# Designs tried in a protein design chat: VH-VL binders against o29789. Part 20

Target 1, 134 residues: o29789
Amino acid sequence: MDEKTLAKMIEAVNKHMPEKTRSLAEMLKEKDPTIRAKDGNEYYIEKRELEFIAQHVDELDWPRFRIPVILEMNDIGGERVIYVRDKLHAEFIKRAFGFDRVLNGILTLYMYELPQIRRKLRTASQVIFRISLK
Short names: E, the ipSAE of ESMFold2; O, the ipSAE of OpenDDE; V2, 0.75 times the mean of E and O plus 0.25 times the DockQ between their complexes.

## First folded at step 8 (VH-VL; framework fv_refanezumab)

Design W5 (at its last look DockQ between E and O 0.05; V2 from the best seeds 0.00; counts 0 for: pae E 8.5 > 2, off the site)
Fold by ESMFold2, look of step 8:
Structure W5 (fold): chain C 134 residues (1-134), chain A 121 residues (1-121), chain B 112 residues (1-112)
Amino acid sequence: as target 1 above (134 residues)
Amino acid sequence: QVQLVQSGSELKKPGASVKVSCKASGYTFTRYAMNWVRQAPGQGLEWMGWINTWTGEPTYADDFTGRFVFSLDTSVSTAYLQISSLKAEDTAVYYCAREDFDWEYDAFDIWGQGTLVTVSS
Amino acid sequence: DIVMTQSPDSLAVSLGERATINCKSSQSVLYSNNNKNYLAWYQQKPGQPPKLLIYWASTRESGVPDRFSGSGSGTDFTLTISSLQAEDVAVYYCQQYYEYPTFGQGTKLEIK
């Protein structure tokens, strides 16, 4: 991946990153739940997507389950993969979609597995690409 | 060369079964989903579903949740479509298709040549 | 499911003239968060499998001639062939991939 393409992808995802994550429990109580992004705009989270998540997450975990579900794009040795680092997100993905490939303790998806998740969680999931400037 | 090569045409009687093969070459088979698309004679394209080539788990479109079974043999980079209890309306060309891989992109960039299945009395 | 409806069902156009094919989805295929339309166009010549022409509604696939262009947003989309060539005789399909894929019924393009 060249630096220009990487910068464009980071800019695209950064624009929609939430200022704060919100709990599943809190958002399920709201009629029209939204998340404020770093660009200052409110983005609607489809209530039926939250309900889909709730069907696959133990109710005792709803207060700690953060929205959006984070799908982190990484390059590993020239191969593009998706990490699901949050443990509650990973368990949810396993239950809801059946993906269970774990590398170094992290649920890892191939790029072609992403659309199935995104179709169900269009508003309630977020793809990120992070880079260290160190 | 990236290629999907399907098995040859089939002539079957109603009530029989058929198994269509789709052999991939020129790319890593388990890194791309395999889709199946049906086209009845003189008709349009109908997505039947896909199979995760890493896990072997199929997903079927609503109209294809019964007599249609997707499977794999990863040792020969091959996907299969099996149709049981064949009916006259199963007469069609069946395509396998690979998704073009991008983090937001899943259109079908590589197609097999198609397999004509004819079901006749 | 998202239903894709094409118009016309068939179209006859003289060589060198402009051909226009329309596609309408029953629901928006625009994802507002990334501002992309999840819409593709395919060309299918007689006896051949479909070939990808356009994705994201307006982006040409590599190797596709620039006389092919896609436009539209939300629910209404158009494929345009700016100067019809003999080799463009085919059936054209739109397809959404916002959800599980569905195709339009196809538009048969012929030389007048």
Scores: ipSAE 0.007, ipTM 0.640, lowest interface PAE 8.5, mean pLDDT 85
Fold by OpenDDE, look of step 8:
Structure W5 (fold): chain C 134 residues (1-134), chain A 121 residues (1-121), chain B 112 residues (1-112)
Amino acid sequence: as target 1 above (134 residues)
Amino acid sequence: QVQLVQSGSELKKPGASVKVSCKASGYTFTRYAMNWVRQAPGQGLEWMGWINTWTGEPTYADDFTGRFVFSLDTSVSTAYLQISSLKAEDTAVYYCAREDFDWEYDAFDIWGQGTLVTVSS
Amino acid sequence: DIVMTQSPDSLAVSLGERATINCKSSQSVLYSNNNKNYLAWYQQKPGQPPKLLIYWASTRESGVPDRFSGSGSGTDFTLTISSLQAEDVAVYYCQQYYEYPTFGQGTKLEIK
């Protein structure tokens, strides 16, 4: 499997996490929106976080914007970075936080930038560990 | 040749369980999501949900939670639909259909031939 | 969920004549980022699974005759068969895959 294929698959996994992700549009309609994890537990997503996201995402994209925002931790050359692989997530992060560093076509954050996002998206974002792609 | 081949027709009694298989060939199984679609006799198409063939994570439509289970055996490129506690209203043809993920959702370009499940006392 | 509504429910057309089937979505299925309509058309003949005809609202699937065409954008879509053939007798379904996929109720096309 080549790097490009692997990257696509990883992004697809991040974008299509059936038990862990829901659309922003659906969740905005709910009073107490939740997401389900693989362990079977349901976690509440703060409505204010969803509203914050919605303010920075075109309404036409709400049905396709998946919650949670996936922040993928990678170790590249001994340095840890965060990949935002999902395109809609990346655009949102750029718009909402002003981060626009792109490495190998992927929005890349440094670890010291992560807290800014996590503070605003405590429940609506998730940090995951994946295979580092160069 | 790209194709999906499903298991044969099933006749079951109420309360029983059934497991329908969908074997993929001619393509990389884990590159396409697998969807399940139900069609009751003389009725339209109803999306039941899908399973991520890469992660194995299933997603069920609202009307298909509880008694319906999607699973995989990637070693033989096969997806499964299990229905437990069968009811008469479960009588239908069940289809598997692949969907290209790539970077976004896509249409269902390849379908299985369908599996008729009949539930009768 | 996005509701798909087809019209008419049943249609009879003479051989060689144009057949037109309409499909409406309860909300737009146009994706702003790529300007694509997440809309497909399927053909289902008796005893057979559905067959993909059109995707992205207007792109023909490989092997589909050019007499089949899809048009429309946003919430209103149309499947057109320019010259109806005998083998075109079937039920046709529209489908959106902008969100979790939903199908229209189907349109039965027969020869007049």
Scores: ipSAE 0.018, ipTM 0.642, lowest interface PAE 7.2, mean pLDDT 89
ESMFold2 (binder alone), look of step 8: mean pLDDT 93; pTM 0.948

## First folded at step 9 (VH-VL; framework fv_refanezumab)

Design X1 (at its last look DockQ between E and O 0.04; V2 from the best seeds 0.00; counts 0 for: pae E 10.0 > 2, off the site)
Fold by ESMFold2, look of step 9:
Structure X1 (fold): chain C 134 residues (1-134), chain A 121 residues (1-121), chain B 112 residues (1-112)
Amino acid sequence: as target 1 above (134 residues)
Amino acid sequence: QVQLVQSGSELKKPGASVKVSCKASGYTFTSYYMNWVRQAPGQGLEWMGWINTYTGEPTYADDFTGRFVFSLDTSVSTAYLQISSLKAEDTAVYYCAREDFDWEYDAFDIWGQGTLVTVSS
Amino acid sequence: DIVMTQSPDSLAVSLGERATINCKSSQSVLYSNDNKNYLAWYQQKPGQPPKLLIYWASTRESGVPDRFSGSGSGTDFTLTISSLQAEDVAVYYCQQYYDYPTFGQGTKLEIK
């Protein structure tokens, strides 16, 4: 991918980052749950995706489980990988999808594993970009 | 040069089984999901599900969670659809289709030629 | 599942005239993060597999003539064929890939 094209994608994606995350417990109680993005717009979160998350997260953790699930894309030495830094998100990903590769304390996914997650969590997960040379 | 070649047509009786093959060439097989699509005679397209070609994990559409089994042989870059306990309603053309890889969902950019399965008593 | 509904079910159009086919989804297929509509159009000629024409609602696949264009956003989409040619006789399908893929029922296009 060209550096200029990647930078444009990063800028476009990051401006839609949620202004404030919301708890799984709170959103499960709503009929049409939404998240407000930093662009000021509200975006619907598909209820069935929240229910899928709930099936794989201990109920005791629902109040602290933040929505959306954050998938951080990194470019390390020309190889693109995904970090799942939030510990509850990482535990959820391990239980729901079976991915358990931890590098340097962070659950790490290959790009080929991303579509499987995104298909289940289109509205309840968010890809963000960070460029890393380390 | 990217190509999906399916096995030939099948004529079966009710209660039998069939295994349709879909052989990929010209690309890295394990880097793209493989989808299966059904088209009954004179009818539209119906997504049956996909299989993760790296892990072998299938996902089935709701109407296809029973008698339909997706599998792989990655050593020959081939995906399979097996249908057991065949019924007359299974008469259709079955397509395999490659999802154009991206870090998100994609359209189906390459299709196999289709395999007609006919189930007749 | 996201239900895709096409209209009309069939249409006949004179050579050289404009054909329009509509597709409506039961839920938005616009992903706000990248501002793309996850919608494709396929052409299926008799005895052939479907062929991808348009993806992201309006982006033409390589090798597709520029008389084919897609438009719309959110839940309402249109495939337009300017100046219909004889070889455009086919069934056209819309498909969403925002979630588990689903297809419209198809629209049969004939020469009048």
Scores: ipSAE 0.006, ipTM 0.629, lowest interface PAE 10.0, mean pLDDT 86
Fold by OpenDDE, look of step 9:
Structure X1 (fold): chain C 134 residues (1-134), chain A 121 residues (1-121), chain B 112 residues (1-112)
Amino acid sequence: as target 1 above (134 residues)
Amino acid sequence: QVQLVQSGSELKKPGASVKVSCKASGYTFTSYYMNWVRQAPGQGLEWMGWINTYTGEPTYADDFTGRFVFSLDTSVSTAYLQISSLKAEDTAVYYCAREDFDWEYDAFDIWGQGTLVTVSS
Amino acid sequence: DIVMTQSPDSLAVSLGERATINCKSSQSVLYSNDNKNYLAWYQQKPGQPPKLLIYWASTRESGVPDRFSGSGSGTDFTLTISSLQAEDVAVYYCQQYYDYPTFGQGTKLEIK
């Protein structure tokens, strides 16, 4: 894959990023919760996934828990890893999946660990790529 | 010596665009959110949104979608606010302010000096 | 959005006297995970940017005089200046950062 193609893929992935995140609390109240992406489209979040998240997050934290769960792809020393930077997301991932590796103060997943999360949170999580907007 | 230095005052006509810069120094630029706050003359502080200085992902407040764009040049530790299709009501002082990235300290502890943008015919 | 409401909008206090500014949030800004109130106070003098005074509702920022104190929890907060000094003339803002940041409307403090 050439650099140009990769860049396009990154852009495409990031276009599906939410315009604004939504709280778990708000979305749990909806029958068919959605997230509005930057591209203007609305994407449905599966209620079952939100319920799964809710089972592992204290109810008092639901208003602060932002959807989607952000899984940030990074390259470290030529190896791709996933950062979970959000504090509540990190705690949730630890509690729900048992991943607790912390590098530089950030919950870090290996690429081979990612599918476990993505399969469970197909709609409620997003993989993003670091990009500088100039 | 931690500081944010913003670009100078701007005078624009309606319909024009402006780009305000906020240069950080004295700390790791990519470890904080950069917030933008608007203050109209004689008015209070209004949060416009923030940009993740690590990922480059911006988040806009509801009233600041569309014509407002946050961006970064990490190579020079600078955040930018661009306002397009300027209106008279955009006349205000715009501040950048940093916020701890990892939820340890979320108050705005360092502010830029502000940039006055005046929109007038 | 969490709405922040300050009271009063303005007040005049004599030098050396106590100044009290109140702030109410439409929702609790106490975070159960760390038991901290995500509430800050800022001071803005004429022609200057805001300056952080208090964070976590009651912790003074470095360099802030002892006469400034913050109190409260949940939805009700207070900024107190125990003995007003001339340099304290400013507009004061409360801010919550529990959710997306929002500011109070500001309180203008003047010398009587």
Scores: ipSAE 0.005, ipTM 0.624, lowest interface PAE 9.8, mean pLDDT 90
ESMFold2 (binder alone), look of step 9: mean pLDDT 93; pTM 0.948

Design X2 (at its last look DockQ between E and O 0.04; V2 from the best seeds 0.00; counts 0 for: pae E 11.5 > 2, off the site)
Fold by OpenDDE, look of step 9:
Structure X2 (fold): chain C 134 residues (1-134), chain A 121 residues (1-121), chain B 112 residues (1-112)
Amino acid sequence: as target 1 above (134 residues)
Amino acid sequence: QVQLVQSGSELKKPGASVKVSCKASGYTFTSYAMNWVRQAPGQGLEWMGWINTYTGEPTYADDFTGRFVFSLDTSVSTAYLQISSLKAEDTAVYYCAREDFDWEYDAFDIWGQGTLVTVSS
Amino acid sequence: DIVMTQSPDSLAVSLGERATINCKSSQSVLYSNDNKNYLAWYQQKPGQPPKLLIYWASTRESGVPDRFSGSGSGTDFTLTISSLQAEDVAVYYCQQYYDYWTFGQGTKLEIK
């Protein structure tokens, strides 16, 4: 995949960023849980994915665990990596997938590791390219 | 010994920017999340968002996106709140408050003394 | 978002008498898995930051006098001061931390 195509995909994905995240606890109570994106659309979250997450997250943290799981695209030294910044997300990823690489205090995934997560969390995770406000 | 000390009062004109600091002492800075709370004159408390002191990731409440930026300087155990394009309605006391980072409980047990930001032409 | 509503907005109570402040959440803040209510109470005196009084709906923070107590579950909560003291004059806030954090509008407590 060329850089231009990848950039377009990232931009497209960012259009579907959640307007508001929701707690795992709340969403587990719903039959057909959804997330509202910035584009105004509601996207269904697969219940089985939420249940999968719940199996690897302490029940005490369910109210604090925010959906979707944010996978942040970053460029470091010309190499693309994924940051999992949220503490609970990071802990979940470590427990569920065995990824524990930490760079600059942030759980970091390589691009070739991303599909393993995306296959399990097709709807409950989201890849974004963060725009710095600084 | 555990305390949060905030920067002094600010007087700004509309359209200006302000940066409030919150310095932590007496505890490990990166072991507690930092929250920001706004209180307009004579009004109640309003949660603005929080910042992960370990990862630096900020989360903003819906009403505080865009002009509000949370940041850190972990080398001096300090959290910052920056407000750009100030409006008169931004006039308020701003508090920082710590929260258990390990989620043992989520209440705000330590607060800064507050920083008054006055926006007036 | 969970909305917190306190009642009354203001309250005047005589010294030594019981003060009762109510707080309602728009949805339950009781987590069924740990049976804990994600609800806190704060006291704010004039010119001071808020002070944590109660968390988990009924657990007193260290240093908080015994006359302060929290009760309730689900959507209805109560802060009780069994015998009002002069130093208890303040604004009291409830706060849910079940889903993000939201405060009640506050209750101003004065001496009658």
Scores: ipSAE 0.007, ipTM 0.616, lowest interface PAE 9.4, mean pLDDT 89
Fold by ESMFold2, look of step 9:
Structure X2 (fold): chain C 134 residues (1-134), chain A 121 residues (1-121), chain B 112 residues (1-112)
Amino acid sequence: as target 1 above (134 residues)
Amino acid sequence: QVQLVQSGSELKKPGASVKVSCKASGYTFTSYAMNWVRQAPGQGLEWMGWINTYTGEPTYADDFTGRFVFSLDTSVSTAYLQISSLKAEDTAVYYCAREDFDWEYDAFDIWGQGTLVTVSS
Amino acid sequence: DIVMTQSPDSLAVSLGERATINCKSSQSVLYSNDNKNYLAWYQQKPGQPPKLLIYWASTRESGVPDRFSGSGSGTDFTLTISSLQAEDVAVYYCQQYYDYWTFGQGTKLEIK
């Protein structure tokens, strides 16, 4: 990927980052739940995706499970990997998809594992980028 | 040259098993998901499911959760479809199809040539 | 499951004339967050695998002639061949990829 194309992708993703995360418990009660992004627009979160998350998260954790699920892309020694830093997100990913590769307490995914997750969580997950262009 | 080459046609009796292979070339096998699609004679296309070529984890469409098994051999860039307890209704052409990689669902850009499986007494 | 329904089941069109094929989904395949329709069209000639023609409802795949065009949004979509050629005789399938993948039943296009 050239640096110009990557920078454009980072800009597009950052524009859609949520201003404020929302509780799974709260959003499950709504008919048409939304998240407000940093661009000022509200974006729908598909209810079926929230229900899928709920099926794999202990009900006691629903109030503090934050939406969207954050998938952080990193470059480690020239290899592109994804970190799932939020503890509840990581446990959910383990239960729902079976991924259990943990490095330094962080659930770590390969790039090829990302489509499987995004396919299920098109609106309820968010990729963010942590790279240096220097 | 990016291509998917499938194993040859099979003639089987009811109750037998078959294993269809799909060998990828010209691209990194583990970078793209592999889908399986069935087409009965004179009928339309039916998505059977897909397999994550990096993890080996299959996902099956509802109608294909019993007798159908997806698997891989990444050392030879090959995906497999195994059908057990063959029935006459399993007579069809079976395709493998590559999904272009991104972080969303995508259309199928590369297809294998198809493998005809005929089940006849 | 999202059901894809094509019409007509078969169509005969004279060489050089316009052919239109319709596809209707049981649910919207328009994703409001990116404003894209997750719909593709495939061409399948006799004895061949399907070939991707159009994705995102209206974007032609590389190498597809410009006489093929797609249109529509939400639940209603159309594939148009503006000037039918002899090599366009095939079965055409629509496919949604908004929620997994499902295909329409196909539309057979013949020369009249």
Scores: ipSAE 0.006, ipTM 0.575, lowest interface PAE 11.5, mean pLDDT 85
ESMFold2 (binder alone), look of step 9: mean pLDDT 93; pTM 0.953

Design X3 (at its last look DockQ between E and O 0.04; V2 from the best seeds 0.00; counts 0 for: pae E 7.3 > 2, off the site)
Fold by OpenDDE, look of step 9:
Structure X3 (fold): chain C 134 residues (1-134), chain A 121 residues (1-121), chain B 112 residues (1-112)
Amino acid sequence: as target 1 above (134 residues)
Amino acid sequence: QVQLVQSGSELKKPGASVKVSCKASGYTFTSYYMNWVRQAPGQGLEWMGWINTYTGEPTYADDFTGRFVFSLDTSVSTAYLQISSLKAEDTAVYYCAREDFDWLYDAFDIWGQGTLVTVSS
Amino acid sequence: DIVMTQSPDSLAVSLGERATINCKSSQSVLYSNDNKNYLAWYQQKPGQPPKLLIYWASTRESGVPDRFSGSGSGTDFTLTISSLQAEDVAVYYCQQYYDYWTFGQGTKLEIK
C-alpha cells in the first residue's frame, strides 16, 4: 500500500467520526440511536452494544460516558498501538475486556487486542488515525 | 515559560476569510487539547470547540459548524482557526486555550492573548 | 447544554471588603466517579485574556492569592474575595466543564 492510498483510507475512516459525541444515557433512551458523522451521514449504533457498555459502567456515569468509544491509532517506533485517552472509556475497557496496560498515563492496546473490542463494539467504537492537517 | 502567542488583529470585509494562529511554547504541544473561545465586544466567553493536537481531530460546538475550521502545524507547535464567509457578527476576540490530555474535560489553564477580528464593510 | 447563571451581573465593593459572586448550573456538575465538581472560575481584566483562578470548585490555581476562594457543590457555587484589592477589578466568569464547556455570563467587579 502506497502512502497516497493509506492517506485516503485514513481520511475515509476519520470522515465517519461523529460531528458531536452523544452520551450513553441519551442513546439508551432511544429505540434506534444514531450518531451524525462529519460527512453528514447518520450511523446507527447497535442498541445491544450500548446495553453492553451500560452493564460495565455505573449508571451515575452514563451521562458522562460519550459514544462512540474512541480508539486512537498511533505509531510508536514503527509499531502501531491503540490509545484510549478518555478515562471513562479506559475504565470501561479495563472492566469489560481486561486490558489495563498503561503507557505514559494512557491505556494502550496492541493491534492484536483491537479485534476483541471491535467485534463487540462494531458500531459503538471508532478507530481514528493520526493525520497531518498541514 | 509556558505560553500561547496568537497572531495579530485582523480587519476583514464581509465574505472574506481569516486565519488566526496560536503558537505554543514551553511545553509539549501534542500533550494538550487546544480549545477556541470567542468573545464578542462587551460580551461574555463562548466555547467554540477543540482540536486534538495529537491526532488533528477537531470537534466543534453546535454554533460553530460549517464556516469554522480548526487545524494544526505540529512542526511549529501551532494551532489555527480559520473562519470563512465572514459576517459582521463574527467580530470578536478569539482566544486559544490549552486543556490537559489527562482528562477529556478540564479547565483551561493557559490562554493566548487573544486575536481581534473585525468584520466591517 | 448546561446553562451557567451568575449573580449579580455587576458588583461594587469597597477596598478591603469581602466580595461574593454566585454561580448556578442548570444541572449538577458533580461527577460521581471522582466526586469532584467540574467548575472553574476565571478572572478577566480589561484588555487581557481570562485567567484561571479556581478549578474543581475550590482548588486555587498556582500563583492565585489566598484571598480568592471557591466553594459550593452540585449546582450552587460561590467565588469569594475576602479582602478586595485594587488589582481585583475585573470580570469574573464561572465555567462548567462537566459536559463540554459553558461559561456564566460574567460578573463585573468594581471598586466602590
Scores: ipSAE 0.021, ipTM 0.667, lowest interface PAE 6.0, mean pLDDT 90
Fold by ESMFold2, look of step 9:
Structure X3 (fold): chain C 134 residues (1-134), chain A 121 residues (1-121), chain B 112 residues (1-112)
Amino acid sequence: as target 1 above (134 residues)
Amino acid sequence: QVQLVQSGSELKKPGASVKVSCKASGYTFTSYYMNWVRQAPGQGLEWMGWINTYTGEPTYADDFTGRFVFSLDTSVSTAYLQISSLKAEDTAVYYCAREDFDWLYDAFDIWGQGTLVTVSS
Amino acid sequence: DIVMTQSPDSLAVSLGERATINCKSSQSVLYSNDNKNYLAWYQQKPGQPPKLLIYWASTRESGVPDRFSGSGSGTDFTLTISSLQAEDVAVYYCQQYYDYWTFGQGTKLEIK
């Protein structure tokens, strides 16, 4: 894949980033919760996915647990890895999926672990890209 | 050549168990999810669940969260479906099917030949 | 579950003629994030396992003849065989893979 094609892919994915995050506690009380993305569109968050998150997060943390769960893709030494930088997100991922690999204090996932998470959190998680193109 | 080869037909009595094997060749076994699909005689296709071939973690469809167990032996690139306490309604062809590791769901590009399990008294 | 409904249940078509099979999903299978329809078609010939024919609603799998084409978006999809051949006798299944996997009930295609 060349640099221009990769840049277009990154831009396309990043336009779906949320404009504002919302708390798990707030969204659990809504009938049809949505998140507004930076592209101006509203995206439905499936209630079942919020309930799955709630099952693995202490209720005292629900007001501070932000939706969507952020999965940051990085290229480290020619290997693509996923960082989960938010501490509540990382703890949730550890409890729900059993991943506990920490690299430099950050929960780190391999690419082959990503589909398992994305399939359960299709609407409640968001991949973002943080790579240098220069 | 990429292929999935399943174990042969089984004839069982109610209450017995069966273990169907699915051996992969021609590709990296742990780079693709393995799915199981059931087809009762003269009926359509029903997805049963998958197993992550790298981690060994299974996921079962709602109707298959009991007597059905997925497992692996990665040393021989083989996935297994075990059915306990067999019932007459378990009579079906059972397929294994490959799915690429992806961000989202993908179609099944390679299928095993199927294993007929017949349960009769 | 997303329910997939095919029509007709059975279809008889003369050699060389066009065959059309319809598939309708109970919910949209178009994912706004990538603008793809998560819809596949499989062919199952007598005594054989299913074979992937079409994915993303309209993309032919490698080795599938040009006479097979898929179309549609959202909830309504069509598999078309432009010139029926004898070897096309099979049951055809649509499948959604938007949220897990569910299959249509199948459509038997026969020579008239």
Scores: ipSAE 0.029, ipTM 0.675, lowest interface PAE 7.3, mean pLDDT 87
ESMFold2 (binder alone), look of step 9: mean pLDDT 92; pTM 0.942

